Miniprotein binders against q9usj1. Designs and how they scored, part 19

Target 1, 298 residues: q9usj1
Amino acid sequence: MFSVGKKISFILPIKGVLQKLKDNAQKTVLLDATWYLPTDTKNGKKEYLESRLPGAQYFDIDEAKDHKNPLPHMLPPADEFASYVGKLGIDRNTNVIIYDRKGFFSSPRVFWTFKVFGHEHVFLFPNAFNAWKTEGLELETGEPRTPKPVVYEGAKLNKDLVASFDDIVKVIESPDAAGVHIVDARAHERFLGNVPESRPGLASGHIPTSINIPFTETTAAGITAPKPEEDLEKVFSSHGLTDKSVPIITSCGSGVTASVLFAALKECGFKDVRVYDESWSGYGKRANEDSSLLATGP
Short names: E, the ipSAE of ESMFold2; O, the ipSAE of OpenDDE; V2, 0.75 times the mean of E and O plus 0.25 times the DockQ between their complexes.

## First folded at step 10 (miniprotein)

Design n5 (at its last look DockQ between E and O 0.61; V2 from the best seeds 0.00; counts 0 for: pTM O .775 < .8)
Fold by ESMFold2, look of step 10:
Structure n5 (fold): chain B 298 residues (1-298), chain A 80 residues (1-80)
Amino acid sequence: as target 1 above (298 residues)
Amino acid sequence: DKYVRIRISGVDPELLRKFAEEVIRIAEKYGVKVEIYVDGDTIEITLRGLSEDLAEWLIFYLRWLAYELGIKVEVEFRKE
C-alpha cells in the first residue's frame, strides 16, 4: 500500500487552524504576537486587550526577552522562556498557533523563539483576522481569558537555530571555507550604509559577504501573508539562494524581520537556517569600533 | 471617497525622493492614482482607487520603509 502525501506546512490556513482548535485530544493555544515599530502610533497589547481571536493569549516580545542584555529583543534565558509561556497555559505538548495583526511581521519572531527552545508543535497563521471574518467567526472582546498556569519542562536553547557574533566572524574571516550565506532583511539603503542608524554608536553599513533581501520581498501584496512557496523560491533564487543544503544566517536590525526570512526559507525547504539574534544592533556597535567588520555599498 | 494620504519629512532629501519614488512605483504597478504636493520640506502623496486590503498592506510597508530610512511619516486612511 502506498499513498501520495500532501505537503505539510507550519504555515496554516484557516481550515487547518480550525481543525486543530476542534481537536479534543491535543490542547491548542492561539498567540497574538502583534508588535509595531517604535514610530507607529499603534500598540499591539492595547489592540489585544480590545479584541482578539477567541481565547488568544498575548505574547509580548518586549516582555519575553533577556532583561539583562541592553540589546533589543534578545532571546530570554531558557528558564525565563519556560516560565513566561507556562503562565500562558502552554506546556511542551500544546499546539501553539501564532498570529499577528500585520499577518507576517512579528509572528515569525515568536515562531522562531519557540523553535529555538525546542517546541515542536508550533505554527503560523497569516492573514488571521481577515480569514477569521470571512469564515463568519466572531472576535472575542471584553476581558481576555486568564489561563491556568502550567509547568513547561525541558526548554533548552537549540544552537542550530541561533547564530552568535563569533559565528559571524568565522564566516567573514573565511567565506569560501565557511560556505554560509548571510542574508540581511533590512531596507536596501540601510544595508548600503546610506542611512544614519537611529540607535547611537552603530556604524552604517552591513556585515561583509552578506546579501540583502528586504523582508518585504517575501510577503504578498494586498494581504499580510507570505508569498506562495513557488514565488518565494523565485525570490531566493534571484538572489543566488538555490542550494537548499547551504547554511544560511539571517540578520536585520534587531532580529524581528530576520525571523520573517527564517520562516520563508524554512517553508521553501532550506535545511540549515539560523537567526543572528543581535543583528545590526549588536554588530553595528562592534563595526563602529572596528572597521574591518564593516562593509558599505553594493 | 476612499484615499490614503502620506505626508513625509526628513533631513535627507535624497532619501525622501527615494521614498516617494517607491510610492510611485507601487502605485503604477497596481493601477493606483497618485497626487503629489510639495509643502516646503515635506511631501504629501495621495493615493486613490485601491482596495482596503491593498491600502492596509501599503500603509504597513511604507511605515516600515520610512522607519528604515529615518523618515517621519504621517498616514491618513479614509475608508469612505
Scores: ipSAE 0.736, ipTM 0.880, lowest interface PAE 0.8, mean pLDDT 89
Fold by OpenDDE base, look of step 10:
Structure n5 (fold): chain B 298 residues (1-298), chain A 80 residues (1-80)
Amino acid sequence: as target 1 above (298 residues)
Amino acid sequence: DKYVRIRISGVDPELLRKFAEEVIRIAEKYGVKVEIYVDGDTIEITLRGLSEDLAEWLIFYLRWLAYELGIKVEVEFRKE
């Protein structure tokens, strides 16, 4: 009886989080990855300073990015990532548990980032604040603890998890040969091209051959948590995503909600999932200049 | 009573309708009372009977939805 080893889910319930926190054999760091849309009045860092899970550090996706690239939230260079997380007290052997105040919105982006750079011990904690409160646990207030800086070694970008514009073009040019599904996490109306883009110079529409799965279809209402695995399977199957071996590229507006899909797909056992980091922020500009890159409608 | 008030204006009526329908759907799912007022190109939605936690989650979602639809939204949350 080959014990099909229960694939330990990287998505942790509160019990799993608490277990890891109690385990002194391995260092565990909680990361608050709370991020809000630019149009939002709230600020993740500000809220972090007000309250957080005990011992949590803040991971700022607006800071931990490639500042040389004008696009939002592009992956930082490996050395910059290493430096950033090292200052947070994270090394290669650290258990990293990531949460956000929305529940399951920006934390997957950080999760994906850690995976891109080869970190193995990284987890997501959906609906962290609610779960914490429900268990009667207290939040930390006041000045956050300053971690002891450590050296993060061996950060190397795994290209297998990142799709480039060139990768997208290859799919568009030979969709049947490529056998790759491009999944757009944006709202349906954006996908269709029925609404104006918030940023100037971007076309309205979607990548040719792409399918639309708004990331909210993979989450509970309010973006609090991913749907259960069984429900996720149904969602993906309904969109024709049944073969777990078929390569998938996720895209969205700026790479954040694409990562939500990444996490959901990985939870369902999809083996080859990449995030198109530029997403529509980069692609829409290109499509605005070249109509062959643009599709509208369903 | 605690309430969330959402005001949307200056958008295509069809988009406004879609937004409102989504709000209603969510409200029904959670047993929240919904009041909708329509005046021309302006929709005002008031949600009542929410817990603070639910209100916060709804606000997050609605802001995202508005952003995705290119809609400007004003949100007011009253705790008392």
Scores: ipSAE 0.456, ipTM 0.777, lowest interface PAE 1.0, mean pLDDT 91
ESMFold2 (binder alone), look of step 10: mean pLDDT 78; pTM 0.711

Design n6 (at its last look DockQ between E and O 0.59; V2 from the best seeds 0.00; counts 0 for: pae E 2.0 > 1.5, pTM E .757 < .8)
Fold by OpenDDE base, look of step 10:
Structure n6 (fold): chain B 298 residues (1-298), chain A 80 residues (1-80)
Amino acid sequence: as target 1 above (298 residues)
Amino acid sequence: DKYVRIRISGVDPELLRRFAEEVIRIAERYGVKVEIYVDGDTIEITLRGLSEDTAEWLIFYLRWLAYELGIKVEVEFRKE
């Protein structure tokens, strides 16, 4: 009876988090990846400074990005990533546990980023604050601890986890041959092209051949956590995503909620999942100039 | 009573309707009372009977939805 090795889930319950924190064999760093939409009045960094999980460091997705690219939240160069996380006290062997105040909104983006650069020991802690409170644990307040900087070695961008515009074009041009599903995490009305884009110069609509799965369909109420695996399976199956071997590319507005889908799909055992980093922020500009790149409606 | 009030203006009436319907669906799922007033291109939604936690995530969801729809939203949360 070949023990089907229980796939160790990268999504940790509080018990799993606590276990890792108690394990002195490996260094563990908690990362607060709280980020809010620009339209929100809240600020992740500000909140982090007010309260956090004990010992948590802040990962700012607005800082840890390619600043040379005008698009929002593009992946930083490998060396910049390494430098950034090194300053947080994270090296190649560090267990990185990522959470956000919403529960499961921006943390998957950071998770994806670590995976892109080849970090093995990275985890998500959904609904961290609530879980922490429920266990009667206290939050840390005051000035955060300054970690001892370390050298992060071996950061290399894994292209297998990142889709480019060219990759998208290949799918559009040969959808049957490519056998790739493009999944858009945006709201349905945005996907349909029924609403104007907030940024000038962006077309309204979606990538041809793409399917729409708003990321909220994969999360519990309030975006606190991913749905249970069983429920996720149902969601994906209902959209025709049943074959776990079929390549999937996720997209959204700016690459954040696409990563939520990435995490959910990976939890369900999909083997080949990429995030289109430019997402609509980049693609919409292109589609605005070339109508062949644009689809509207369902 | 604790309530969340959302005001949206300057949007197509049909879009507002769809937005409202979605809010209603969500509210019903969580046992939240909903009051909706629509006047032309303006909609005001009041959510009542919700916990602070529920209010927090609803506000976030609505902000996200508004963002996704390119709608300006004003949110008021009152605690007793």
Scores: ipSAE 0.391, ipTM 0.746, lowest interface PAE 1.3, mean pLDDT 91
Fold by ESMFold2, look of step 10:
Structure n6 (fold): chain B 298 residues (1-298), chain A 80 residues (1-80)
Amino acid sequence: as target 1 above (298 residues)
Amino acid sequence: DKYVRIRISGVDPELLRRFAEEVIRIAERYGVKVEIYVDGDTIEITLRGLSEDTAEWLIFYLRWLAYELGIKVEVEFRKE
């Protein structure tokens, strides 16, 4: 018997980042995807305008969204995604390296968005600012660089990476036949239904059959990076997630921390992972109107 | 020398208890010393025995948790 194994990580250490930035044959764009919760006094775009990794462009998840949908952060239409990233100098063949100041919080959402629209050369750079300074490199200040706009061709939503409400209903109606795990990145008390939702009109609780893995269980201290792969495997296996071939749908409040779980699961080699884009913002409203959609407690 | 201080006032007692329980759970998990001071309707929790990295993680986590629970907190980190 003869077998081989190979793993390619989309999570880059600084040496890999620098190699791609110096490549004469391949264009690379750094994206600052820093985003803060609405109750935070910090503003990611304001921070970007003050300082950034040299040449970085800002990807604003509150701008690159479906503006016709009242739910937060919903994926933009494919043509609007293409227009948005094209203005940032990104075409289909561009290496896109995404960071945020916390390293593993909002950048996975942008990573997932690129994957959803079929962008193959997309990477995460966790702990970016600390790694940059430790390498002896300077941040860029002053006026951000203005990229030359390009045409982004072939943006097409990949339904294999996105779960719809109908997909969720199929799972909860026939859990054993579906063979899909739903994983909720929200805080434990919120999952249990023990606290009211901050958004009005949402039921308190979780999607029936779902597993709660608060996203911080998958991160290193300071939320700067994912845990090492072997520690991530311990986290997932402690929650019964051991078969890498079983489909997984991640969810949270609005799709941001669900994307942290998406990235962590993909790093561990889970083959079929989707994000439920509506997350609780959409589901919780439906569950408030239809209690058969609602579970509470463990 | 280093500590994280959390101040909360004017919130539902049940939410306060649940938040405090989570803070205590984190303190136990990471070997962090906890002090609780009550002054009227204000609770002040001080966490000590932290590295700077642990403190940064705790501040982010506690702000995220407060958001998830719908409570407002004042969080202070001192490096003394």
Scores: ipSAE 0.469, ipTM 0.709, lowest interface PAE 2.0, mean pLDDT 87
ESMFold2 (binder alone), look of step 10: mean pLDDT 76; pTM 0.683

## First folded at step 11 (miniprotein)

Design m1 (at its last look DockQ between E and O 0.83; V2 from the best seeds 0.70)
Fold by OpenDDE base, look of step 12:
Structure m1 (fold): chain B 298 residues (1-298), chain A 80 residues (1-80)
Amino acid sequence: as target 1 above (298 residues)
Amino acid sequence: DKYVRIRISGVDPELLRKFAEEVIRIAEKYGIKVEIYVENGKIEITLRGLSEDTAEWLIFYLRWLAYELGIKVEIEFRKE
């Protein structure tokens, strides 16, 4: 009886998290990746300092970015990533379990980042706080523990997981030949171009040929968790995404919610998924200067 | 009484309307009581009869939606 080894999903329920935490064979680090929109009054780091899962470290997407790029949340250089996570006590062999306070909003961005740099043992823990509370487990308060710094080796950018502007241009210039789907995670009205952009110099609209799947269609109410796989498949199929071998590029405003789609697509078994890191923050500027790059409406 | 009070403002009345409609939709779905006041292009929405847990996820979603719609949102959550 060949026990078909249940493919362990990178999305872990609380039982899975607890199991990994109990397993002393491999070091496990919990990462609090809580991030709020700039318009929000809340601050992820501040909340982390107030309470966290026991032993959790904070991963700040506003710090772990390319500071030389004016766009928000661009991937850091590999060496900077390595240095950053090394200080968090994470090495190549560390199990990294990522959560955020909202449940499934910013944690996928960090998940994607780890994948980009080739980390194998990385997981998502949706709805972590609620799950933790439901199990009667206590949160940690007070000053967080300072991890022992380690050396993270072998960080290398996997270009197969990151789409560039040039990649987007290739798709829009030859949509039929490219066979690539661009999926926009932004709200529908934003996608249509009905909303003025808050940042000056950005066009309103979407990438030509792109499909709009607001990331909230892939999450439970309140963005607490991804929908079950079966439901995700229905969502994607309803948008014409049935062939899991077809390359997909996700985009959004600043690269955060695009990563939610990335995680959801990966959960459904899509093999080739990339995140357009610049997203609309970068693309919108270009489209503002070149109307051929801009589409409006459905 | 527990309530969530949402105040939205913006230049485009249509976007404000869409936001309000979405709030109403959610409220109806979850059996939340909704009070809406419109004055001078500002919309105030008060939600009652919801749990703290519901309020928390709803507030987050609405903040995102407001951001996406380019409208200003102020939210007050009274827990008691």
Scores: ipSAE 0.699, ipTM 0.877, lowest interface PAE 0.8, mean pLDDT 94
Fold by ESMFold2, look of step 12:
Structure m1 (fold): chain B 298 residues (1-298), chain A 80 residues (1-80)
Amino acid sequence: as target 1 above (298 residues)
Amino acid sequence: DKYVRIRISGVDPELLRKFAEEVIRIAEKYGIKVEIYVENGKIEITLRGLSEDTAEWLIFYLRWLAYELGIKVEIEFRKE
């Protein structure tokens, strides 16, 4: 008879989701975090208003942000995060289960945001709509449910999960002494510097010393779910990421796909993973003005 | 029948070719039939023999890739 190990995953299959929804001892809130690229014709909020998992609330990464920062999707101040999620009926003890409708793209960004503010009971539900349909369960349509607002206590930014530009500079200036890997989730040609950036004023290239792992290397079936842990281990080891104790900073264009890497690394047991929230949107402007910050090519 | 038709264009023909190569790679992996037509700096790719669920994630993935490569993309999904 085989015994199973004590591996706890924050990535839930549908049975785990349903079990938490049945639990009367602890409240569970489903969050629809669906978000589309600026060039897509779809709109996540519009789709949420048409249909959703029963009782789901919508989390808008473009609303829950630092409105004083011109960079896209920057983390909100802790008190504004608390106010935002409290209006969704989420307090410190609420189980929060976050999904993209059919993808695994923007939900890790919201997952990371909750982790940053110290929320312990936060989980990801990949491929949610397909899993729901396969289980024979019905979506909710019509008017979204109105949650009772609550007070969210104790939101405090955990600096151990966020990298600043200054943190990046420290790594670049002394890569061996820093002992940190910087991992870039962008497509390979963009990392190489072969693609002009669509945002004005950004250099084309990457952060010196960084490793390119396009986020799609960590997903199954394009971007519907993360790969199984065994396959994720192979992806990371093929890029030289084997020591689970070595700090990692993930980056991308604006912090969304860097959070997919964050989730994948944490699933594999990497102990110290941070997201560089500015990502290329902030870094690329600086690299355009200071060539010591810019690398190109492999 | 169901198909996904993708029309791409852009200034850099090498980036268009890399996009098409990635579509071919995915099609081979999932047993999807690919027809490619190239004319005057434009590429039209038609994908057949895929489920609606496969088409939906593939469309999203290809929009992400086009965005990353600075490629203009138009996608038509015919469900029937």
Scores: ipSAE 0.766, ipTM 0.899, lowest interface PAE 0.9, mean pLDDT 90
ESMFold2, look of step 11: ipSAE 0.741; ipTM 0.884
ESMFold2 (binder alone), look of step 11: mean pLDDT 79; pTM 0.728
OpenDDE base, look of step 11: ipSAE 0.687; ipTM 0.874
ESMFold2 (binder alone), look of step 12: mean pLDDT 78; pTM 0.729
ESMFold2, look of step 14: ipSAE 0.762; ipTM 0.897
ESMFold2 (binder alone), look of step 14: mean pLDDT 78; pTM 0.721
OpenDDE base, look of step 14: ipSAE 0.559; ipTM 0.826

Design m2 (at its last look DockQ between E and O 0.14; V2 from the best seeds 0.00; counts 0 for: pae E 17.1 > 1.5, placed apart)
Fold by OpenDDE base, look of step 11:
Structure m2 (fold): chain B 298 residues (1-298), chain A 80 residues (1-80)
Amino acid sequence: as target 1 above (298 residues)
Amino acid sequence: DKYVRIRISGVDPELLRKFAEEVIRIAEKYGIKVEIYVDGDTIEITLRGLSEDTAEWLIWYLRWLAYELGIKVEIEFRKE
């Protein structure tokens, strides 16, 4: 009887979250990673200050980034990450459970970030607010609790989870040899190059050889949660992603929704998934200067 | 009755079409009533029969869609 070891999913239902919260053997920190598009009138931090899951801390992706890089949402240096999460009361042994108000939009970016720096005990809690409410649990209001700062040790960037521009170039120069799939999470029209980019100086189109899987194809009920694993597999299979051993690089506009794909792919058991952190914000500029880097159409 | 009203002006007809098609698709999927009014270069889409929760999500999605398409939209949520 091959005990198909229940793959402990890093995506937790409410029951899983509650179980971790009750376990006193391990410190658990809830992170509100709510983030909205710059064009949105809503502000994640503002909403966090209004209401949150009890004890949750706020992780601001606009703060926890490389401020020296003009591109949006580039990974911070390891030391800055460590400092940031340490102030949130998170150390290497802390269970980190990440949610966002949309359900499954920006939380995967934070999840990926923790993974990049080698944190093992990190989880996603999709549709957290609704799940919490459904269970009859109350939200916390008022001033958030100030965590006791701790030292986060051993933060080191895992390059195996991050793709660079050079990595992309290697793929496009030798697509047959590389055997790497580049998956673009952006809207189909952006992928095709049928619409102008919102930021000036960016080309319209996609990375040559890349495939388009809008991240919304991997989510259920809008962006509230990832689709069930079975459905995800169907989605990925329909796009030719059947071999879970084949390396995948995800990309999007700025690295946020690429992380949604990262999480979904990891949920399906894909072994080698990287996020192209620069995404189109970085790539599109380069492609605007060099047409050999640009593809349009399907 | 709650409704979401979307106003779009001065947009490329093709982009507008794409946006509208997606709105209709979503509306149909969720059983939302769609009303479309055209006044000159302005299109107004009214979505009716949705909950506040649905509206909140939908508004976000539509803003995202508009952003992705490079379209400027005005979105209002109102209670009748």
Scores: ipSAE 0.030, ipTM 0.428, lowest interface PAE 2.4, mean pLDDT 90
Fold by ESMFold2, look of step 11:
Structure m2 (fold): chain B 298 residues (1-298), chain A 80 residues (1-80)
Amino acid sequence: as target 1 above (298 residues)
Amino acid sequence: DKYVRIRISGVDPELLRKFAEEVIRIAEKYGIKVEIYVDGDTIEITLRGLSEDTAEWLIWYLRWLAYELGIKVEIEFRKE
């Protein structure tokens, strides 16, 4: 037998999560990465304080960022990442399992952040609350547990997972020579330039040469979980993404939903995937001042 | 038949003007029908002739705009 059945993945079903929590000799930390736009009536931190998976720590995307950069959610410096996760009880050998209350929305951003800084033992748990309830397991309420801080050693930014504005410019200036697909995770109407952007001073449209795969094409309805791998492969192939060795850069509004595409692409075996951290929040400002950076329409 | 209803009250007139002008600009651009009712310091804007997807985006955008302007708005989506 050359194939033994189930594929091993960084996207864990409830059974895999429970196995790591129960039978694994390595320390495991659950992270609640729930995040909503400031305009949303929901608040991820408040929800975490009300209830959480047992022992879960809260990873605040708006706290664990580059505070010197006005753009939203930019990656923190490596030493600040290390300090932040160390306060959550996470060292380099810790299994980190990340969920968000939406299901598969903001947790991929945190997953990507860990991968960027070289953390090997990081996993996603989609649809966590529904899966937990269906298994008959209780949520933790009351005061969250306080972990003992540890030292996180060896955090170093892996440039192979991050794209800069300069990287984008190189692609659009020489598309054939670059051989890179830029994939925009935003809703179709924003990609077309048919609606204004939320943040002031941003052009409406998209990066020239980019294709649009709204991140919801890769998820179940309600954004609760990723589609099964075989369906993800169909989504990507229908958009011309068939050669898994070709580099891909994902983008969106601020880097959150671009990370959903990052996770989905990696699950399907795409080897070279980067997230454009600035996304439209940075690019759209430049495109508002330089029309050669802006495309609209299909 | 679907509509988005926006109610604003107790807001500085300049901020109200900025918000309302943006609502009207978007409605005109996309062929959305606008009904406006004003009573004292309260304004009610009703938007019709839009798809559910457009309504969802518009509600999100208008809540963001209200947040940026520092005003409180009540936005209701109704579907028959």
Scores: ipSAE 0.000, ipTM 0.145, lowest interface PAE 17.1, mean pLDDT 86
ESMFold2 (binder alone), look of step 11: mean pLDDT 79; pTM 0.742

